# VHH binders against Chemotaxis protein methyltransferase (cheR): the designs that were tried, part 34

Target 1, 268 residues: Chemotaxis protein methyltransferase (cheR), of Halobacterium salinarum (b0r4j5)
Amino acid sequence: MTDFQTLLEFIETETGFATSYYDESYLDRRVSARMRRRGVEEYAGYLTLLEEDDDDERAELLDTLSVNVTEFFRDEKVWTALRDVLLELADTVRSIDIWSAACADGREPYSLAMLALDAGLDPRNVSILATDIDEDALARARAGRYESTRTADISDQLGFLDNPQEYVDREGDRAFVVNDRVKDLVTFERHDLITGDPKSGFDLVACRNVCIYIDKQYKLPILDTVSKSLREGGHLVLGQTETLPGEVKERFEAEDPRIRIYSRVADT
Key: E = the ipSAE of ESMFold2; O = the ipSAE of OpenDDE; V2 = 0.75 times the mean of E and O plus 0.25 times the DockQ between their complexes.

## First folded at step 23 (VHH; framework vhh_8fcz_2)

Design ae5 (from ad6 with S56G; at its last look DockQ between E and O 0.50; V2 from the best seeds 0.00; counts 0 for: unsure alone 63.5 < 65)
Fold by ESMFold2, look of step 23:
Structure ae5 (fold): chain B 268 residues (1-268), chain A 121 residues (1-121)
Amino acid sequence: as target 1 above (268 residues)
Amino acid sequence: QVQLVESGGGLVQPGGSLRLSCAASGFTFSHYQMNWVRQPPGKGLEWVSAISYDSGDTVYADSVEGRFTIIRDNDKKMVYLQMTSLKTEDTAVYYCAVYDSSGRTDYFDYEGQGTQVTVSS
């Protein structure tokens, strides 16, 4: 067992943070950030620091580790605005085609499906395509089973909806399973935003928190693919901290710069 | 290696102004979105602002919108945070930050050592 794996086991045992739910690279970056702040260069030294009952450092480490990878209805004010978008689409088009372009473990496309159902849309008229390049994430997404952790309460995430029990079933104390009513709206497919076949004709595309491709060499092709996938007048939604480079920004009109929902304008 | 060095913090009165600077090295600065984040006393890290690699787009947390301005200079590899109308709630250690594409996260992967901003009486 490596010094890092030993450290991860200590963290899970002593703090209750479920390190086994996260990949090692994610955890290493967060742990290493704290190590740099404390001037510690080796995992074994950092483990010793944590073992010495340093309440302040244990708390700081937990805070750094606890930023959620994904969650239902992430950034709730965006979802309030998305409800209005879905209602307007329902009045404008007969069939609403939605793309969750980097769906990770599926919470985003399921949030879109739940929102559409909760807004009263006819499920026969809503279709959500959910794609990602990570087949392991897609397998978790298709299962649609999620467990609350000490730092991520599924029940709280679903609290955006008044009646979440209409969309998920509980399994035991901590597990939530998206029901068939919701799953029936979503189709999962592997797709590479850079090299995959082009897509088109969508009314709404969610391309939120696509951190894997942050160098402009990759970000521009991804945003180009996403912008071309929308019909004229279709909507793009981005993550809270994501920016649109100037060239791509010309293809859109922002409803409010702070909510990161955009409308595709006519091609030049 | 990625290196981010913040400066410009200090003690300031409510309603005052400060300009934070961040010098970046060890990566292709002009290819990446840059961010400011902060850690208030006794709280976790919170995102403040971001600017696209070409300065064509800026975004702000609700709590600072209209009061803070993020600016970058790709030739000098600098990012700045111009803060005005400061409130006691803005007291925090401020960090500039960048994502690293080596993993899947929406948390910032690289942070400097930070600069303390204290807004008091």
Scores: ipSAE 0.549, ipTM 0.815, lowest interface PAE 1.6, mean pLDDT 83
Fold by OpenDDE, look of step 23:
Parts: C-alpha cells; structure tokens; sequence
Structure ae5 (fold): chain B 268 residues (1-268), chain A 121 residues (1-121)
C-alpha cells in the first residue's frame, strides 16, 4: 500500500468520507492541493498531521474533497448588489422574472426568493424559474431541505438576511427547510443550457455555475442561450471569477465588473 | 495528464514588479479560462485573476485591480501575471489554476506547485 492509499484509508476510517467512491487521481489532486496549503509535502507527513487530531484540518480536508456546487448567499457583496437590482426592477417593471440557470440543489433560486422578500417586494410580482439538467438535483431543490455540516453551516449562510427564521423552518439542530412562502416564488424545470432552446423575457438571469463547463464548447452555447433569454436591459449575474468570451462580450455591458453583473445591450 | 508549472517568483521590495509565468500542458489550453490564485502565509487560498480562453476578458480581485495584469499566449500554452506596485500583502505562493467541477472560487481541479513571491523591504 502506498503512502497515499494509507492516507485515503485513514481519511475514510476517521472522517467517514467515502474515498472509495472517488477516482484516486481526483482525490490525489485535491489532497495534494490541501497539503500545499498546509505546507506539507509528503503524504506521510500529512497523515501524521491528521492523526494528531487536528479537527480543523480534517474539516478543511473534507471541504476540499467535497463538491459544494451552491450555497445560500454565496459572495455577500454580490447579493447586496442584487438587492439593489431587485429594488430597481421593482420600480421599473410590474413583474420581475428571474431565471436561475444551473440551480443545482436550489440554494441559489431560494436565495433570490428570500432576497426579494427580505427587500420588501410583493411576492405576487416576483417569479423565479430555476433550471438544471440533473433531475436528482431538482428533486433535492424541490424538497428545499438542507443540512448543516462541519464545513457548511446553513445558519451562517442565512445570516445574510435580517430575519432568516421567516424563510426557513428548522428540523432539529442541523436541518432547515425552506418554507412555502419562499417556495411559492420558485418553479423548477429541467433544462439543458447547452442544447436546450433559449428562453425569453427575463429581467435577471443568474448563471453563476457556468464555470463548471469551462471548455468553450460548452460555455459559448450556454452564454448564447442566456443572452437570448434576457430582455434588453436585463441583468446577467455570473460567478465572481468567470469571464465572458470575446464572442459574446458585445452583448453585455458591465454594470459592476467586480461582482460580475452585466446588462444586456441591444443587438446591433 | 494536466500539468501546470509556475515560475518567476522571488524577493522584491515594495513598489517593485515581478512577472510570473505558467506553462500548461495535458489539455486543450485554448479552450479554458486560466486563473492565478495565491496563498498568503497563515491564510487560505484566494483568487487573484482570471483570463478567458480567447483573452477577450480579464477579471481581477479587488486587492490587485489596477496593479496586476493577466495575459495568455495560446500558441505557447502560457499564462502570465504581470505584477506591479507590489505590496507586502502580496507576499504569497502563487499558483496557476483551472476550475474544478464545483465552480467554487476557492477550489480548483488543477493547480501547479506554485512560485513564491516575497515582498519585503
């Protein structure tokens, strides 16, 4: 058994993370990245570190190994700006239509809904479409039930809101369920951003998970679909580190490049 | 196999400049956004800059905006980070990186071994 395999066995045994379900090369990349961040060069050294009952490191390692696609109110500065966007839209349009593309387990569309409610908008005038290609993800999203983990505290995530208890119900110490007040604003639909048809008429499109399709063969069709789905003057929100290819940049004007919010410009 | 190799780090005085390089291989370089990230001493990984696959767009962290410039050469499969007006706070190990499947800004599927940048008087 290699030092790395010994490390994986330890991780699985002591943390409960099922390393056996993952590709070893993937795990190696992730573990090595974490090792570098801790200044450890050898697997045996890292194992020793973990064996010394460094719970914090174990938690960080698990976070590194896990795939957390979405969070409530991830990147608070973006959501602060989105609050202003929603308020502005409320003054300019009768009904706000929002599309949360690639919504995964639903935390983003629910965050949008909660944000709208928290901003004092009339729920009757806000409609959120949430789409994903993964039916299992959509099933989770529809359930709207989330659990805190060692690496993800739902209560902390919802701390962005003034009164988070108005939007979620607690089930025990770690479980949270989005209530019907929030759920009523969101409709879930399966959609393939790459091959599916564009939609239309949206005031705001959140496409913050596009970076999972980092190859341009996927990114371009997605951005084309999104750009066609926005009304003129509508808003696009990307991930904080996501770039717009030159091929589609002319379709957008940066509202705030720092937070990756754009407005859809008229086609020339 | 994907490989990213960073270079160009070193010791520099505040206000100085450095140019980092990253040599990429093992994937279709011109199809992917490239990133620079850094790990300051005692702190977590932070994203620094990104450039689109076609160099049509660049984005920077607030802390480096106006001081750093990201550039890429798709023919050479290189990405660069020109750093100017360096501050002590810029001291870190710098990594070239590509997104992982999570889409998180602080997680990457591929990153190199890094290059040390030390800004000190």
Amino acid sequence: as target 1 above (268 residues)
Amino acid sequence: QVQLVESGGGLVQPGGSLRLSCAASGFTFSHYQMNWVRQPPGKGLEWVSAISYDSGDTVYADSVEGRFTIIRDNDKKMVYLQMTSLKTEDTAVYYCAVYDSSGRTDYFDYEGQGTQVTVSS
Scores: ipSAE 0.645, ipTM 0.841, lowest interface PAE 0.8, mean pLDDT 89
ESMFold2 (binder alone), look of step 23: mean pLDDT 80; pTM 0.808

## First folded at step 24 (VHH; framework vhh_8fcz_2)

Design af1 (from ad6 with H31R; at its last look DockQ between E and O 0.46; V2 from the best seeds 0.47)
Fold by OpenDDE, look of step 24:
Structure af1 (fold): chain B 268 residues (1-268), chain A 121 residues (1-121)
Amino acid sequence: as target 1 above (268 residues)
Amino acid sequence: QVQLVESGGGLVQPGGSLRLSCAASGFTFSRYQMNWVRQPPGKGLEWVSAISYDSSDTVYADSVEGRFTIIRDNDKKMVYLQMTSLKTEDTAVYYCAVYDSSGRTDYFDYEGQGTQVTVSS
């Protein structure tokens, strides 16, 4: 057994994190990142640290390992801006069509739905399509059930809303289920952003998880698909740290470059 | 193997300037967005800046907007962070970072050993 494997075994045994269910190379990258932040170079040294350290480092490690791709209302400033976008759309279009691309476990599309409802929009005039390539993710999304963990507090995530209880039902202390009022706005579909056909006519496309496809061979097709799926004047919201490559920049005008919201411009 | 090596950190006074460098290897550099992130003492990792693979777009955290400039050289496989008007709150270990498959903007699968930046009078 390698020092790394010994470390993984420790992590699994002591923290309950199922390291055995993950790709070892992935875990190595994540653990190594954490090690660097703690100034530890050797796995054995890190193991010693974990053994001696209080629950703080273990918690931080778990946070590092438990990568949540999506959260409810992640980056509140973006969602504040999106509220305004939705309100403007409500004044300009009869029905708002939103696409949450790469929706993962559904927190983003549900956030969009909650946002729309919270903004006072008529649910009959809002439709949200949520897509992902991962059927398992979509299954989780459709269930709309989420549990708080040591590293992810759902209640905190929903804190963006004044009255989260209007949109989710609690199951015990840690579990939350998105209610039907919210679910009714969202339709889930499997879709491959890279190879799948573009959609059309969307007023807003959220593609905030494109950072998982940072290689241009993936990023460009995704952005091409997204850009084609927006109507002229439609809005694109990207991840907070995502850059828009030159190949597609001409298709968009920055509405707020700081929060990565763009408007689709007419093709020339 | 992906390698990122940061350099250029040091001690500077408030209002001072510093230029960080990152040497990248082990992947097709010109195809990836590059990022700078930092970890202040006692705090978590904070994203600082990103630059597109073709340098056509840059983005900055609000805390550094207007003061920091990210630049890359694809031929040299280098990314730089020019820091100006440095503040005490800019004190941190700075990392060059690149995504892989996390999808989470505050975590990076690849980052270097970091370079210490200390802003103090």
Scores: ipSAE 0.452, ipTM 0.765, lowest interface PAE 1.1, mean pLDDT 88
Fold by ESMFold2, look of step 24:
Structure af1 (fold): chain B 268 residues (1-268), chain A 121 residues (1-121)
Amino acid sequence: as target 1 above (268 residues)
Amino acid sequence: QVQLVESGGGLVQPGGSLRLSCAASGFTFSRYQMNWVRQPPGKGLEWVSAISYDSSDTVYADSVEGRFTIIRDNDKKMVYLQMTSLKTEDTAVYYCAVYDSSGRTDYFDYEGQGTQVTVSS
């Protein structure tokens, strides 16, 4: 095992950052940038520095690696459109089944839950399944406690909502805890999008911020699984910069090409 | 080693056109989504456009929609950005990018030196 792989295992074990989900070239660029800043030329030396550091270098490394890849209500124009989707579903189905696929630390499924409550939906009629392969991320997601970082202000992220205090409790200036009425809508489960069986019957699937697997070897199985999980007429939302390749594109009709929301079309 | 070489930038008048090119090597180009990003003077990176590995899907930032066209040629390992109706706010260094691990429009990884586009009267 290389010194770099040993370093990545330390990072994942000690911080819960899911290094195994990322391309090694991406991780190496971010790690190497920190190493140069600290005057360290070898991965083993950097690992020793991280093991001995108080909090400063670990925090800087995590900030660099995280790059603000998860946040509440990411890309607010999409969430405005998702509110309309939820309201339409509430008028047309008796219960709304939502899947947040690759939910990471839970901010996306909690954003969906908050949006549903804020839109006035009956919580007894909304169920959100949130899945990820990273058990440590799921544990943090279940706790529902988040702290602002140098690059990610939680209070700013929640600013999409008029009254975020109805859904989260503040603990001092930096910590925010999702309350029980929001948590009650969300169930967390481990699931591998690449190798796991498709799910079925969902009205809405969010598969956003899964840009790590950009090789079609990984991206196509993920999209295939997600597409099969939707009922006819169900909605798919992707990340703003993510494309929908032709192998799966024919299963969908774009509701608005600019906001990456799609409807599953009828099979023929 | 991933290598991306951007070219085709230059000085143009508002309303003008340019075609940017990106030559790729060191990876299996046809398996990856390709992106264009840009860095305006004194500002951070902005995502501009993406194209799926098979060219079947293209997406654009709102600021360039209808004016820019992304194209790829998998046989030649090339990606292009056809830019028309250029505005002064399009002035930036343009990069092509493979790794879009952030999923954000303002955070991207890039490998090349970029190509300067300057739109000025």
Scores: ipSAE 0.497, ipTM 0.803, lowest interface PAE 1.9, mean pLDDT 83
ESMFold2 (binder alone), look of step 24: mean pLDDT 81; pTM 0.818

Design af2 (from ad6 with H31Q; at its last fold request DockQ between E and O 0.46; V2 from the best seeds 0.00; counts 0 for: pae E 2.7 > 2)
Fold by OpenDDE, fold request of step 25:
Structure af2 (fold): chain B 268 residues (1-268), chain A 121 residues (1-121)
Amino acid sequence: as target 1 above (268 residues)
Amino acid sequence: QVQLVESGGGLVQPGGSLRLSCAASGFTFSQYQMNWVRQPPGKGLEWVSAISYDSSDTVYADSVEGRFTIIRDNDKKMVYLQMTSLKTEDTAVYYCAVYDSSGRTDYFDYEGQGTQVTVSS
């Protein structure tokens, strides 16, 4: 047994994290990153640290290993800006059509729905399409049930809203269920951003934290699909750390480059 | 085998400048967005800056906007961070990084050993 395998066995035994269900290379990357942040170079040394600590490092390690793909109202500045975008759209279009691409477990599209409702928009005039390639993710999204964990506090995520109880119901101390008022605004569909057909006519497309995980070969098709799916003057929302490559820059004008919101410009 | 090797850190006074370098290997460098991140003492990892694969777009954290400049050389497989007007709060270990698949901006699939930047009078 290697030092790393010994470490994984310890982690599984002591923390309950099911290391055996994950790719070893993935675990190695995550654990090694945490080790570097703690100034530990050897697996054996890190094991010693975990054995001797007061559970603080164990908790941090679990946080490192237990990654969340999406969050409610991730990056509050973006959502504050999006509120203004929605209000503007409400004044300019009869019905607002929103697309949440790569919606994962549905927290982003539900956040959009909650935002619209919280802004006082008529639910009859707002439609949100949420897509993902992963059917299991979509199943979770459709259920709209989320649980707080050591690494994800749902109540904290919903803290963007003053009255989250208007949009979610509590089930026990840790579980939250999006109510029908919110769910009625969202339709889920399986879609492949790379190989699937573009959509059309959307007023707003959220494609956040999607392209950061892929290379140019796949990023360009995704952005092409998104750009074609927006109407002229429609809004694109990217992740806070995402860049827009030159190949598609002419299709967009930055509305707020710090918030990563763009306007679709007419093709020349 | 993805490798990222940071260098260029050091001790500087407030208002000073440093240029960090990162040498990348083991992947198609020119096809990926590159990032700088940092870990201040006693704090978690925070994103600093990113540059598109073609250098056509750059983005910065609010805390470093206007002071830091990210640059890349795809031929040399290098990414740089020019830091100016350094502040004490810029003290951290700086890492070159590529995003992982976690969806979290504070975790990466790959990063180097880091380079220490200390800003103090």
Scores: ipSAE 0.663, ipTM 0.844, lowest interface PAE 0.7, mean pLDDT 89
Fold by ESMFold2, look of step 24:
Structure af2 (fold): chain B 268 residues (1-268), chain A 121 residues (1-121)
Amino acid sequence: as target 1 above (268 residues)
Amino acid sequence: QVQLVESGGGLVQPGGSLRLSCAASGFTFSQYQMNWVRQPPGKGLEWVSAISYDSSDTVYADSVEGRFTIIRDNDKKMVYLQMTSLKTEDTAVYYCAVYDSSGRTDYFDYEGQGTQVTVSS
């Protein structure tokens, strides 16, 4: 067993973070970032620091590791505004076509579906396409089963809704399963945003938290694809920290720039 | 390999101003969105602001919008944070950062020591 693997087992034991669920390269980057902050160059030295019951460092490490956990209704103020967007769309189009462009394990498209149902929209008039390149994530998304962890409470995430029991079923103490009423709105498929052709005719595209470190090379083509997939007057929502650069920004007007919601303008 | 060096912090009274600087090296700076993040005393890291690789778009946390301005100079490989109307709540260590290389989360990769901003009456 390597020093790194020993460290990961300690982390899981002490914090409850399910390290076995994540790629080791991802975990190593987050662990190494904390090690650099603490001036520790070796995994064994960092393990010793954690073993010495440094509650501050254990908490900081857990925070760093937990950022990757997707959640229902992430950034609740955005979802309040998205409710208004869905109501506007219900008044202006017969069928609302929504694309969750990097859906990960499915909580975003299911949040969109739950929001539409909670807003009173007719489920036969709402269609959500959810795509990702990660087939393992899509398999989890199709299952629609999520477990609360020591650090992430599914019940809290669903607290955005007044009556979450209408949309999810409990299985035991910590598991929540999205019910068929919600699942029926969502179709999952694999799609590569960089290499795939644009889609067409969507009323709303959610392309949130696609956090690409080389924006010009990778993020810009993704945003170009998303822009072309919207109809005129369609809506784009980005993650709170994401920018909308260059030529693509000119295709939009900000509905609410603080929450990263935009409307596609007519080509000129 | 990303190297980021923050400077320009200091002690300032509420209502005051500071300009933070970040010198970048070790990567093709003009291809990256740049961010400021901060860590208040005894609290976790929080995102402050972002600027697109070409400066065409800027985004701010609600707590700083209207008071802070992010600026970049791709020729000099510099990012700045112009802070005005400072509040005691702005007291923190400030870091400039990029998204981490995983591409699957909004976690920020920060390498510098940061620069301390203290806003005290």
Scores: ipSAE 0.641, ipTM 0.856, lowest interface PAE 1.1, mean pLDDT 85
ESMFold2 (binder alone), look of step 24: mean pLDDT 80; pTM 0.814
OpenDDE, look of step 24: ipSAE 0.538; ipTM 0.796
ESMFold2, fold request of step 25: ipSAE 0.415, 0.414, 0.384; ipTM 0.767, 0.767, 0.761
ESMFold2 (binder alone), fold request of step 25: mean pLDDT 80, 80, 79; pTM 0.812, 0.806, 0.799
OpenDDE, fold request of step 25: ipSAE 0.596, 0.602; ipTM 0.822, 0.821

Design af3 (from ad1 with N31H; at its last read DockQ between E and O 0.53; V2 from the best seeds 0.60)
Fold by OpenDDE, fold request of step 25:
Structure af3 (fold): chain B 268 residues (1-268), chain A 121 residues (1-121)
Amino acid sequence: as target 1 above (268 residues)
Amino acid sequence: QVQLVESGGGLVQPGGSLRLSCAASGFTFSHYQMNWVRQPPGKGLEWVSAISYDSSDTVYADSVEGRFTIIRDNDKKMVYLQMTSLKTEDTAVYYCAIYDSSGYTDYFDHEGQGTQVTVSS
């Protein structure tokens, strides 16, 4: 085992954090961030610090690792607003076409599907495309099976809905499977937002927590792709911490800047 | 090597003001959104504010909206957080941060040592 793997094993054993469910690269970034705060440069040194639990470092590390980028109904105020958007679309268009870009393990597109169903929309008139560049993520998404961990309770995530049992089945105490009623609304496809062809004609595009911290050289083509994929008057949904650069801002009008929902404006 | 160095923290009374600074180096500063995050005592890390790479857009957490202002100077490779009407709840270690969690790139997940802000009577 590498020093890092030894460190991960210790973390899992002593804190209960399920390191085995995460990509090592992700964990390395998060652990390294914590190491920097403590002025430690080597994994072995950090392990020693954790063993001693100096200044409650185990708890601090757990807090650092507990930041989840994907979850069901992330930021409930956004999803409340999205319900209204879907209802409005149902009154104005025959069929609603939604694109969930960079959908990762699929919890966002499934949340959109559940939201549509919960709002009383006819499933025959709702279509959700979910894309990601990562084939492994898409495989997980297609399976639609999720497990609660010490730091991520799926039941709590689904608490946004009054009757989550209508949309997911429980497998044991910790596992949840999205049912076919929800899955039937979602189609998964591999797509590269940077180099792939834009889509077209979507009423709603969710591109949340995709462009938060990436280099301009990648952010602009991603935003260009999603902007071209929306119809005029279509809706863009960003993450709560994401900004729009000047190069793309003129293509959108803020519906609610606090919620980060925008309307696609006509090209001038 | 990416380096972020925060400064400007201190002890202030409720209703007071502070200006935090962050000096950045080791990457193309003008290509990245910059963020302020904070960690209150006994709590996890929480996002505070973000500014686009060209300063054309800013975003704030609900808890600080209307009180905090994020500003950047790309020529100096600096990002600032002007804090006004400070509350006891604003007590935390504040960090300047850049992360890469898009799934498309794997550049940075960096933050500095932080600067302590204490709001107390």
Scores: ipSAE 0.754, ipTM 0.870, lowest interface PAE 0.6, mean pLDDT 89
Fold by ESMFold2, look of step 24:
Structure af3 (fold): chain B 268 residues (1-268), chain A 121 residues (1-121)
Amino acid sequence: as target 1 above (268 residues)
Amino acid sequence: QVQLVESGGGLVQPGGSLRLSCAASGFTFSHYQMNWVRQPPGKGLEWVSAISYDSSDTVYADSVEGRFTIIRDNDKKMVYLQMTSLKTEDTAVYYCAIYDSSGYTDYFDHEGQGTQVTVSS
C-alpha cells in the first residue's frame, strides 16, 4: 500500500469522509493544499501530523474535502425558479431540450430530470444532454449511485422534491440509486466546451460551476459556445458565484441576478 | 506565482463601514474573476462576492447584498470590498481569492494571510 493510500485510509477512518468514493485527483489536490499550508511535503509526514491528535487540522482537512463538486438541487432557490422555467417551456414548446454543460458526477442533470417529472411534464417531451470532459466522472454519472456521508446527506438534498421516492431507490442505509424513470431522460456524452463540436437549439442550458479559475481566454469561448447553443428565448443558468462578462452579457436579460438565470435575447 | 495581499481590516462598531483592499501580482490580473471570501470564527470559508474581469458583472452572497460593494481596478491590480451597515455576523478573516483551477468544485484558492474584520458593540 502506498503512502498516499495509507493516508486516505486514515482520513476515512478519522473524519468519516468516504475517500474511496472520490476521484484521486480531487483528493490529492485538497490534501496537497493542506500539506502546503502546514509546510509538509510528504504524505507520510502529513499522516504523522494528523495522527498527533491535531483536531484543528483534521477539521480543516474535512472542510477542504467537503467542498462538493455537485449535489442534488444545489442552491435550492434556483431550482424553485427553474421549475417555473420548465412549466413555461412546457406551455410554449412541444419538446424541451436541456443541456447540462459540465455535469460532473451527474447530480445536476438528474436533478433537472427529477424536477421535470415532479413538475408533471410529459417525459416523452423532455430530453437532457449531460456533458463533461472527465470520462471517470461520466462513468459514475451513468451509474447514478450516490452515498451519503456524515457531512453530506443525499436524503436532505432530495428533500427539495415532493416525492423523492418516485425517482431514487435506496440501497442499504447510505446508498441512493437514480431509477430508470429518471435515467431515461438523460444522455451522457464526453464534450470539451472549448474545442468540442458546436451545439444549438437548446431551450435551457445549465453551465454551473464551470468557470473556476479560468483565464478569460477560456472563459469567453466557453460562454460564447453556451450562449450560441440556446435558441432565442432560451434560458441560461450559472453557478451562484459565477459572473457573466460584458461581451456575453449583452446577449441576455437577467431574470434575477441572485439566482443566475438569464434569457437569451435576439441579436446573435 | 500568485500573490494576493489583503489589508484594511479592523475593529468597527455595528452599523459602521470599512473598506478592504487586495493587491494582486504574479498573474494576468485583468483576465480573472476576483472574489472575496471570509472565514468566521470557528467556521469554514464562505463566499462573499465576485466581480467579472471587466467589472461588468458583480454578484453577492444574500447575507451581504445591498451592504457590500466589490470594485476592481485592473490598471492598479487592486480589488476592494466596500462594507457598510456592518453586523456582528460579519466578523471574520477576509480573503481575496481566485477560483480553484479544478473545474469540479467552487473551492476558492486564497494565497494571502487575510485581513481581520471585527464588528463589536
Scores: ipSAE 0.625, ipTM 0.848, lowest interface PAE 1.2, mean pLDDT 84
ESMFold2 (binder alone), look of step 24: mean pLDDT 80; pTM 0.819
OpenDDE, look of step 24: ipSAE 0.499; ipTM 0.784
ESMFold2, fold request of step 25: ipSAE 0.491, 0.542, 0.502; ipTM 0.799, 0.810, 0.801
ESMFold2 (binder alone), fold request of step 25: mean pLDDT 80, 79, 80; pTM 0.812, 0.805, 0.807
OpenDDE, fold request of step 25: ipSAE 0.730, 0.741; ipTM 0.864, 0.867
ESMFold2, last read: ipSAE 0.499, 0.526, 0.519; ipTM 0.801, 0.824, 0.808
ESMFold2 (binder alone), last read: mean pLDDT 80, 79, 80; pTM 0.810, 0.806, 0.808
OpenDDE, last read: ipSAE 0.703, 0.710, 0.730; ipTM 0.854, 0.854, 0.862

